VH-VL binders against Oxysterol-binding protein-related protein 5 (OSBPL5). Designs and how they scored, part 19

Target 1, 118 residues: Oxysterol-binding protein-related protein 5 (OSBPL5), of Homo sapiens (Human) (q9h0x9r126to243)
Amino acid sequence: VVIMADSLKIRGTLKSWTKLWCVLKPGVLLIYKTPKVGQWVGTVLLHCCELIERPSKKDGFCFKLFHPLDQSVWAVKGPKGESVGSITQPLPSSYLIFRAASESDGRCWLDALELALR
Key: E = the ipSAE of ESMFold2; O = the ipSAE of OpenDDE; V2 = 0.75 times the mean of E and O plus 0.25 times the DockQ between their complexes.

## First folded at step 9 (VH-VL; framework fv_tislelizumab)

Design f4 (from e2 with heavy chain F53Y; at its last look DockQ between E and O 0.78; V2 from the best seeds 0.00; counts 0 for: pae E 7.6 > 2)
Fold by ESMFold2, look of step 9:
Structure f4 (fold): chain C 118 residues (1-118), chain A 118 residues (1-118), chain B 107 residues (1-107)
Amino acid sequence: as target 1 above (118 residues)
Amino acid sequence: QVQLQESGPGLVKPSETLSLTCTVSGFSLSSYYVHWIRQPPGKGLEWIGVIYYTGRTRYNPSLKSRVTISKDTSKNQVSLKLSSVTAADTAVYYCARHSGSKYYFDYWGQGTTVTVSS
Amino acid sequence: DIVMTQSPDSLAVSLGERATINCKSSQSVSNYVAWYQQKPGQPPKLLINWASTRESGVPDRFSGSGYGTDFTLTISSLQAEDVAVYYCQQYYSTPLTFGQGTKLEIK
């Protein structure tokens, strides 16, 4: 049921990028530290999110996934029952900013996320 | 087994519309991207465009004003229309597949030759 | 648009000898490069992706290298069945673009 899986650079309020493994499924975006070990970072609930392209055409392709009412986008449990309190990255509760490695990668991510958002 | 097959008229009159169909099997148009690529006789390859599985399209800017790509998922078909053709549009037309965000083409159709002539 | 320029346009190489085909992009495409082989009357066949990764079923004599703007396809020991036109392709951004092709013949 995996729509797409790849590494993306992710940031929040702090302007430093962290490369994380992202697995897109209908309705959810699973975020792991690495693909091999699979340490769960968090799960974004897509049904509550909006998606917007951000202008950044010099350094890859950027987009933002956010809750329009500034509520949390995170699931409370991970895929194996992990609690949300085990998130090891300092990511904001209501949004994430993503950077894909290329323009082509980024546009395909937007298309896939649009499907997964419904 | 993954297969793509182009079909359509081999001869098209100048100023008319070229219409081709790519029929696919062994994969779902809801999960994979299909592109159109053409090759004039004795010449190299030119990317025409892509239709994403959400129905969004992207076209080569050199052809954008004349090209329409569409799909019919229930028939496993992707269609190409190229309007106002000239002799310069004489080519072998291919459909080709990629998955995810990686735009290299692991499966190609056999190609169909289109000649634009009076 | 990213222009992919191949060199040479054609070359003739003796059986068992090394063939080298170059491809240069007009701007960095990282390692987003694929190589294709095309024989007369056939569609292109994918040989190499990610600049250097061989596709399944491609003989070991084919290898790719490069990063950024300069890429190379090498056939270490030319076989008769390797006579074809070879194309590089970038997939860093749309429009997707191909090199003009390199015709490889037996000397």
Scores: ipSAE 0.039, ipTM 0.692, lowest interface PAE 7.6, mean pLDDT 86
Fold by OpenDDE, look of step 9:
Structure f4 (fold): chain C 118 residues (1-118), chain A 118 residues (1-118), chain B 107 residues (1-107)
Amino acid sequence: as target 1 above (118 residues)
Amino acid sequence: QVQLQESGPGLVKPSETLSLTCTVSGFSLSSYYVHWIRQPPGKGLEWIGVIYYTGRTRYNPSLKSRVTISKDTSKNQVSLKLSSVTAADTAVYYCARHSGSKYYFDYWGQGTTVTVSS
Amino acid sequence: DIVMTQSPDSLAVSLGERATINCKSSQSVSNYVAWYQQKPGQPPKLLINWASTRESGVPDRFSGSGYGTDFTLTISSLQAEDVAVYYCQQYYSTPLTFGQGTKLEIK
């Protein structure tokens, strides 16, 4: 069951933003390069994450998923058993910072993520 | 078929609490957002607030201190309460559905007229 | 709050002629704009979303354009049933806000 799917910008370790397709399901956030299946980037395990809203100096709405003990938030394998994700900019291991295109979009994501984190 | 229908007293005395109910059909309140919007006679539209499918609410800051939105998913009903009403609260009150994750309204109730008068 | 300002407040257009309604936002809302048509005694009806996408069932004579702060609703050939008040709305941020409305009449 898909709770929500949409594009989000994700901040890499080099502090650049990359637009990625995010699919929220119960317990997991799947990240893809595009909406097309087959370009899986990674899977965030939500059971080990906490969610916070972040102030933004730029347009949009930012929030952060993070591991409270600074451990990896990523699954080892993808939804189809993938061992290696599609190439993208390096992403943090223990947290992800997201940027929605609008405040309203961001609010929807926060609501959805709260549900998924249950 | 998607339907929304507002109901409540058409007359409220000043300083009292306005109470309205929006009854929905054709969709589940556990999957959609429902908004309240009002329109004073001969004037434009004012957004009052929204209740998320998770039960979270967000209100117009101009009305936040007086507004409460709640829902009973099992009854397919969303409630609006507006306290300490004045003549300025006289309006047609609409409930409307939020389409997907974007805050534009694809379905509206027919509206219910509320007059504040002593 | 983001203020949506429509222009003109009212206009009269002859049947078969083009009607143009403008909407300006106080700050950029990207393409997060919807247009509604409201006839007397009825709720608003969604016409356009994402600034330029027609809703299903909306005649192709209706079109929307714009990005950022300037938006336009155009009726290419006005029909008698198009007499109504039209509203723009931003859904970029809360509180959601509407334009003050434009009353469209037949000349």
Scores: ipSAE 0.763, ipTM 0.921, lowest interface PAE 0.7, mean pLDDT 95
ESMFold2 (binder alone), look of step 9: mean pLDDT 92; pTM 0.946

Design f5 (from e2 with light chain W50K; at its last look DockQ between E and O 0.76; V2 from the best seeds 0.00; counts 0 for: pae E 3.0 > 2)
Fold by OpenDDE, look of step 9:
Structure f5 (fold): chain C 118 residues (1-118), chain A 118 residues (1-118), chain B 107 residues (1-107)
Amino acid sequence: as target 1 above (118 residues)
Amino acid sequence: QVQLQESGPGLVKPSETLSLTCTVSGFSLSSYYVHWIRQPPGKGLEWIGVIYFTGRTRYNPSLKSRVTISKDTSKNQVSLKLSSVTAADTAVYYCARHSGSKYYFDYWGQGTTVTVSS
Amino acid sequence: DIVMTQSPDSLAVSLGERATINCKSSQSVSNYVAWYQQKPGQPPKLLINKASTRESGVPDRFSGSGYGTDFTLTISSLQAEDVAVYYCQQYYSTPLTFGQGTKLEIK
């Protein structure tokens, strides 16, 4: 069951933003380059994550998923058993910072993630 | 078929609390956001607030101190309470749904008229 | 709050002619704008979302355009059933806000 699916910008380790397709399911956040299946980037394990809102001076709405013990938040395998994700800019191992296109979108993501983290 | 229907007393005395109920069908309150919007006679539309998946709420700052929105998912009902009403609160009150993560309204109730009068 | 300002407040257009309604936001809302049609005694009906995406079942004579702060609803050929009040709405941020409405009549 998909709780929510939409595009989010994700901050890489080089502090640049990349627009990626995010699919929220119970317990996992699937990240794709595009909505097209087959371009899987990674899977975030939500049971290991905490969620915080991040104030931003830029347009949009920011929030952060992070591992409280600074361990990896990523699954080893993709939804189809993939071992290697599609190439993107390097992403952090123990956290992800997201930016939604609007405040309203961001708040929906926060609510959805809160639900998924239960 | 998606339906929303507002119900409640059509007449409220000044300083009392306005209480309305929105009964929904064709969808689950656990999967959709429901909003309250009102329209004074001959005037435009004013957003009152929203209730999220988790039961969290967000209100129009202009009404925040007087507004309470809640829901009973098992009964498919969303409630609106507006305290300390005045003549300015006379309006047609609508409940409306938005699907997904976007705050526009694809389905509306027919609205219920509330008149504040002594 | 983001203020949505429509123009004109009222518009009279002959049957078969083009009707144009404008909406300006006090700050950029990207394409997070919806348009509604409201007839007497009825709730608003969603026509356009994402500034330019027509809802299913809405006649193709209705179109929306714009990005940022300036938005337009166009009825290419006005029909008798199009007589109504039209509202723009931003859903970029809360509180959600509507334009004051434009009353469209037949000339």
Scores: ipSAE 0.866, ipTM 0.944, lowest interface PAE 0.5, mean pLDDT 95
Fold by ESMFold2, look of step 9:
Order: structure tokens, then sequence, then C-alpha cells
Structure f5 (fold): chain C 118 residues (1-118), chain A 118 residues (1-118), chain B 107 residues (1-107)
């Protein structure tokens, strides 16, 4: 059921990027601190999200997942029943901005997320 | 068991359209990216393009005006059409897949030889 | 387009000896390099991804290294079954590009 998994840089309103492990499944994006430690950061509920490319002329590739009504995109519980995620940077409730390491990676993520949003 | 198999006519006349089919099994075209790559006799490998599991395409700029890649998910088939062929298009044509966001090819078809000749 | 240049074009190595194949990209590709082995009449077979990660089922005598623009495939103890053409490939950006190939033979 895993469509795609890789590290992505993630941020919110502050311009500092945090490298997190992202696992895409139908309908959800699971976010972990690292794949080895398996610390759950949060789960994005994709059915309430919209996806937009944020093009850049610099290396890498940016895109945004957001709730169009500015409501929370986060699931309450983790995949193992966790009630509290871990986070090294504050993330907003209604959106996330992502940066993939290359345009090629970013195109794959955009395509995979579009499918998972359906 | 993952398998890809190319098929199509082995001989194509100059100026006509080369048409090939890649039949896949053991994986879903909705979850994996399929590429076409060709190899002229005694030469190296040239990437032709990719069809994403959502149906979007990207092509090698050197071929972009002449190439169309499409798929039929219900038939587990990916098609390649290359128009206005010349002797330079004589090659073994492969389909190959990648998983995730990294564009390296873990499974290849056996290849099909196409000769462009009067 | 990112050009991948392999050296040498051909290489003859004695059984049990080390074979070294180099690949240089025209610009940085990070560690986004794969290596393939191709025997006559067969499709390429993936050996290495991410410059240094062996694919499942690939013998440990195959190793890859490099970052940025300079990459190496090493076969630590050549076996007769390793006679093939070897290709590097960058996957940092499209169009995806391959090296011209290195033919490896037994000396």
Amino acid sequence: as target 1 above (118 residues)
Amino acid sequence: QVQLQESGPGLVKPSETLSLTCTVSGFSLSSYYVHWIRQPPGKGLEWIGVIYFTGRTRYNPSLKSRVTISKDTSKNQVSLKLSSVTAADTAVYYCARHSGSKYYFDYWGQGTTVTVSS
Amino acid sequence: DIVMTQSPDSLAVSLGERATINCKSSQSVSNYVAWYQQKPGQPPKLLINKASTRESGVPDRFSGSGYGTDFTLTISSLQAEDVAVYYCQQYYSTPLTFGQGTKLEIK
C-alpha cells in the first residue's frame, strides 16, 4: 500500500526547513522524524487537502498541501495509536510546504500526491 | 512476479510511425512509472520518456516532437509511438519501470528490435 | 542535458583481480547515479543505485562510490560471469542520461 517514501524538507510560516521522512499511502501522508527511529511527527489527511506546485529556478522543487478553508490537515492519532507526535520545528495546522531534492523527485511526488488525493 | 514485455513490428519503413506495446504484469500502472529506453546497434542507451502512473508524460527533448507515450491501465499496457522514423531510429527498444521518486530502473523488458529500412 | 562520460571504453582484467570503471557527469548530480550490467542479448540489469547502494541479489564484490561529478564502479574480485558492458546513469534531472558504456573482458 506504500505509494512512495522518501525524505523531504518541510516548513510552515518560518523559512527554516526540517528534513523529515514521508510515507505516502492512499488518502494519507505519514510523516516521521527519521525512518530508523520511526518517531511519528504527524499524519496528513489528504482528502481535505489541495495541492499546488510552487516553482523555483533554484535547485530542488517546492509544493504545498493545504486545507482550502484553513482547517486542520492533521489526523488526531498516529498509525500505532500515538496521541502525540514529535516535531523539531513548529508546523502549521492547515498547510505544509515541501521541498524535494530535485525537480525529478518533485515531479514524482506531485504525481503520486495527485493520485493519493483522489 | 514483476515482468515487462515489449511487442510490435520489427520492420518499419522510413517516414512512417513506429508503434510498440509494453505489457506489464506483477505490478500496477497506477503505482509505478514506466519508461521507454532505446539502444541502437552497438551503441549506448537513450532515454525516450516516461509515463507517470496518473497518465502524465515527459519526453527526451531530442525526440519530443515525434514521440507519444500512452497507457491503458485495464490492459496493463504502455504504448510508444514515434513518428517520421529514419534509419537513426533503428534500435532495440526497452520498457522499464522505476519505483518511488528516484528514476533508476529495477525491472526491464527483454527488448524488441526495430529496424527502419526501405 | 547532463553528459555522463565513462572511462575506459574497454577494460581487460585477470580473474580474481580488481576492475575499476569511472563515470564523470558534466555537472553535479549529487549521489543520483545508478550502474547497470548488460550481457549480450539481455536488457541492462541494475547493480547499484544512489551511487553506492547495491540492489538486492547483487554480489558484494560489486561496489559503487562517488558524489557530485565523479563516480566509480568497482568489482573487487573479477569472476568469469562479470564479462559484460557496464553503464552509469544519472537520474538527477530529465532527460535521463547514460554513459557510453565500458566493455569488461577477461585478460
Scores: ipSAE 0.414, ipTM 0.817, lowest interface PAE 3.0, mean pLDDT 89
ESMFold2 (binder alone), look of step 9: mean pLDDT 92; pTM 0.948

## First folded at step 10 (VH-VL; framework fv_tislelizumab)

Design g1 (from e2 with light chain T94L; at its last look DockQ between E and O 0.88; V2 from the best seeds 0.00; counts 0 for: pae E 2.3 > 2)
Fold by ESMFold2, look of step 10:
Structure g1 (fold): chain C 118 residues (1-118), chain A 118 residues (1-118), chain B 107 residues (1-107)
Amino acid sequence: as target 1 above (118 residues)
Amino acid sequence: QVQLQESGPGLVKPSETLSLTCTVSGFSLSSYYVHWIRQPPGKGLEWIGVIYFTGRTRYNPSLKSRVTISKDTSKNQVSLKLSSVTAADTAVYYCARHSGSKYYFDYWGQGTTVTVSS
Amino acid sequence: DIVMTQSPDSLAVSLGERATINCKSSQSVSNYVAWYQQKPGQPPKLLINWASTRESGVPDRFSGSGYGTDFTLTISSLQAEDVAVYYCQQYYSLPLTFGQGTKLEIK
């Protein structure tokens, strides 16, 4: 039931990008450190998020997922019952900024995320 | 087994609307994006457009004013309408698919020939 | 629009010899290039994605290379079944665009 999976660059308040493996399923975005060996970083609960495009003339295609009331977007447990680990570091609790490597990638991600937010 | 099949009238009169249907099997329109691509006789390939999961469309700017792509997921169908056709629209019309965010096409239909002639 | 320009437009190569087809983009497309083979009366068949990754079932004699603006498809030992038109395609941005094609024939 995986809707989409790819590496995306992710950041928060600090302007340093981290390349992470993102797996989109209905209602959730799973984030891992690497493809295939998959150290779970965190899971974004999409039902509480809003999605906006972030204009960019360079650097691929940017968008933001955020909680409109600044509450946490993260699930407490991972997909295999992981209860604690390195999640959201250096990532904030209430939002994430993403960069896809190309405009075409980003348009697919925006479309798939828009549907998954429903 | 993955299959895409184009269908529609082979002959269309100038100024009328070309209507084609792509019927898919062996995969879901909720998991794969379907595009329309055409090829005039003896010439190269021209991308027409795509319909995304949300129903949003993107079209080749050269055709944008005349093109409508729609889908019926319950019938596994993606449709193409091209209005105000001329002889320049004579081509083989293909539907093709990709998954995820990378727009390369692993499966194509066999194509349907459309001739615009009085 | 990103223009994809192939060279040569046609190429004749002896059986068992190396065939090389070039594709240049009008601006950087990273490694977002696919290559297709098309035989008469058939749809295009995907050979290479990501500029250099062979699709499943594609013989090892096909290889792709390049990054940015300059891309190459190589057939290391031409076989009779390889007679076709070859297209490159960028998928970095919309609209998707294809090269004009290179017709490969046996010398």
Scores: ipSAE 0.501, ipTM 0.851, lowest interface PAE 2.3, mean pLDDT 90
Fold by OpenDDE, look of step 10:
Structure g1 (fold): chain C 118 residues (1-118), chain A 118 residues (1-118), chain B 107 residues (1-107)
Amino acid sequence: as target 1 above (118 residues)
Amino acid sequence: QVQLQESGPGLVKPSETLSLTCTVSGFSLSSYYVHWIRQPPGKGLEWIGVIYFTGRTRYNPSLKSRVTISKDTSKNQVSLKLSSVTAADTAVYYCARHSGSKYYFDYWGQGTTVTVSS
Amino acid sequence: DIVMTQSPDSLAVSLGERATINCKSSQSVSNYVAWYQQKPGQPPKLLINWASTRESGVPDRFSGSGYGTDFTLTISSLQAEDVAVYYCQQYYSLPLTFGQGTKLEIK
């Protein structure tokens, strides 16, 4: 069951933003390079995450998923059993900062994530 | 098939609370967002507010102090309460849904007329 | 709030002729614009989303264009059943806001 699916920008460790396709399911956030299934980047385990809104002066709406103990938020394997995700810019291990294209988008993502975190 | 239907008293006295119910079918309130929108006679459309998956709400600032939206997912019902009504609150009230993170409305109720009069 | 301003307020067009309705936002809304058709006694009907994407079942004569602050709904060949009030709506930010509406009639 897909709760939400859309493109989000994710901040890398080098503070650059990359647009990635995000698919939210109960308990997990699947990240892909494109909407095409098969270019899996990573899976975020939501059971270990907390969510906060991050007000920003920049365009878009920002929020952050993070592990409260600074542990990895990533699953070891992908949805098809992949052990290695598609190459992207380096992403943080213990948190992810997202930017939605609009406030309206961001609000829905916050809500959806909150639901999925339960 | 997807349906939304508004119901409630067609007449409300000034200073009283307007109460409406939106009954939905063909979809689950846990998967869609439901909005209230009103239209004064011969005028345009005004967004009142939305209820999210988690039950959180966002309201039009112009009405925020008087508006309460809630839902009962098990009953497929969304409620609208508007307190301290005046003649300016006379309108056709619609409930409508949007899918995903994009706040455009693909399905609407037929609307229910509410007249504020002593 | 983002203000959506439609022009004209009313429009009369002959059958078979092109009808053009404009919508301007007070600030950029990217392509987060929808268009609705409303006939008397009915709720609005979604015609266009994402400024230019026609909803399923909507006749090809309806088209939307625009990005940023200027948007246009076009009916290439007006039909009798197209008589209605048309509204643009932005869904870029909250609160959601609609244009004041354009009443389209047959000349």
Scores: ipSAE 0.862, ipTM 0.944, lowest interface PAE 0.6, mean pLDDT 95
ESMFold2 (binder alone), look of step 10: mean pLDDT 93; pTM 0.949

Design g2 (from e2 with heavy chain Y104G F105M Y107V; at its last look DockQ between E and O 0.57; V2 from the best seeds 0.00; counts 0 for: pae E 2.6 > 2)
Fold by OpenDDE, look of step 10:
Structure g2 (fold): chain C 118 residues (1-118), chain A 118 residues (1-118), chain B 107 residues (1-107)
Amino acid sequence: as target 1 above (118 residues)
Amino acid sequence: QVQLQESGPGLVKPSETLSLTCTVSGFSLSSYYVHWIRQPPGKGLEWIGVIYFTGRTRYNPSLKSRVTISKDTSKNQVSLKLSSVTAADTAVYYCARHSGSKYGMDVWGQGTTVTVSS
Amino acid sequence: DIVMTQSPDSLAVSLGERATINCKSSQSVSNYVAWYQQKPGQPPKLLINWASTRESGVPDRFSGSGYGTDFTLTISSLQAEDVAVYYCQQYYSTPLTFGQGTKLEIK
């Protein structure tokens, strides 16, 4: 069951933004390089995450998923049992900062994530 | 069939609180945003506010101090309260659903006329 | 707030002719724009969303275009039933805002 799927920009450890395809399912956020299945980047385990809105003066809408104890938010395997994700810029282990294209999109993601976190 | 229907008193005295209810059918409030919009006689449309999936609300800053939007998902009802009304609050009030951040308001209620008068 | 400004305020077009309504936003709203049709005594009806996507059931003669700050609603061949007030709306950010409306009449 897919709750929502759309592109988000994710901030890497080098503070650069990468546009990635995000698929929200109950309990997990799947991240792909493209909407085409097969380029799985990683899976965020939502049960260990908290969500916070990050006000920004820049265009778009930012929010953050993070582990409250600074532990890894990532699953060890992909949805098909993958052990290695597709190569992308280095992403933080204990948190992810997202940027949606608009406030409307961002709010939608917040709502969806909040539901998925329940 | 998808429907929204506004209801409430058509006449409100100045300084009192305007209370309206939007009853929805054919869809779940847990899956849609519901907006309140008003239209003064012979004028354009003004967005009042929205209630999100999670119950989060956002209001027009011009009305924020006076507006409260809530919902009862079990009753399929969204409520609007506007306090300290004046003649300027005389309008047709609409509720409308928002199906997602990529779409406009696709279904509207028929609207209910509220007149503020002594 | 993002201001949506429509032009013209009123428009008279002959039957079968093209009607064009413009909408400008005070800042970029990307393609987060909707167009509504409102007839007297009725609520607004969604015509176009996402700037250029025609809503289901809307005649092909209606089309939307634009991105960023300039948007256009076009009726390729005006019909009698198209007489109404048309509104553009941005839903890029809150507060959501509408244009002031364009009254379309038959010449």
Scores: ipSAE 0.765, ipTM 0.918, lowest interface PAE 0.6, mean pLDDT 95
Fold by ESMFold2, look of step 10:
Structure g2 (fold): chain C 118 residues (1-118), chain A 118 residues (1-118), chain B 107 residues (1-107)
Amino acid sequence: as target 1 above (118 residues)
Amino acid sequence: QVQLQESGPGLVKPSETLSLTCTVSGFSLSSYYVHWIRQPPGKGLEWIGVIYFTGRTRYNPSLKSRVTISKDTSKNQVSLKLSSVTAADTAVYYCARHSGSKYGMDVWGQGTTVTVSS
Amino acid sequence: DIVMTQSPDSLAVSLGERATINCKSSQSVSNYVAWYQQKPGQPPKLLINWASTRESGVPDRFSGSGYGTDFTLTISSLQAEDVAVYYCQQYYSTPLTFGQGTKLEIK
């Protein structure tokens, strides 16, 4: 069921990036602190999101997932029934900004996310 | 078993369109990216292009005006068309895959030889 | 386009000795480099991913190293079955590009 899994840098309003493990499945993006321990950070519900590329002068490739009506993108519970996610820094309720390590990687992520949004 | 198999005509006349099919089995075109690569006799490898999960494509700029890659997920097929061929397009043509989590092309087809000759 | 330049173009090494193949990119590709082995009449076979990670089933005598622009494939003790052409390839950015190849022979 896993379409793609890799680390991505994620931020919100604060301009500091946090490297998190992202697992893409149809309709959801699962976010964990690390791949080994599987400490759940949050789950993005993709069916309510839009996806856009973000221009950047830095190396890598940036894109944004957001709720067009400014509502929460987060699932209430984790995949194992968790009701409290683990967060290194506060993330917005209605959007996330991502950075992939390379242009090639970022274009693969955009394409996979576009498919998963359907 | 994971397999890719190229097929198509072995001989193509100059100025005509080369048309090849890559038939895949043992994996989903929704989980892997498929590339076309060619190798002229006694020469190195040239990347032709890639087709993404959604059907988006990127092509080698050297071939972009003449190349089309498409897929039919229901038939497990990826197609290559190269228009206006010349003797310089004589090569072994390969299809190969990679996943979004492992970017080396881990499985290649056996290749199909295409000769462009009068 | 990112140019990948291999050296040497050909290399002859005695059985049991170390073979070293170098690959240099025209700009930084981080560790987004793969190495392939190709024997006559066969498709390329992926040996090394991410500059240094051996693929499953690849013998321990193959190792890769490098980061940025300079990359090396090493065969620590050459075997007869290692006679092939070796290619480096970057996948940092499209178009994906291969080195010109290094032909490895037994001296």
Scores: ipSAE 0.405, ipTM 0.805, lowest interface PAE 2.6, mean pLDDT 88
ESMFold2 (binder alone), look of step 10: mean pLDDT 92; pTM 0.941

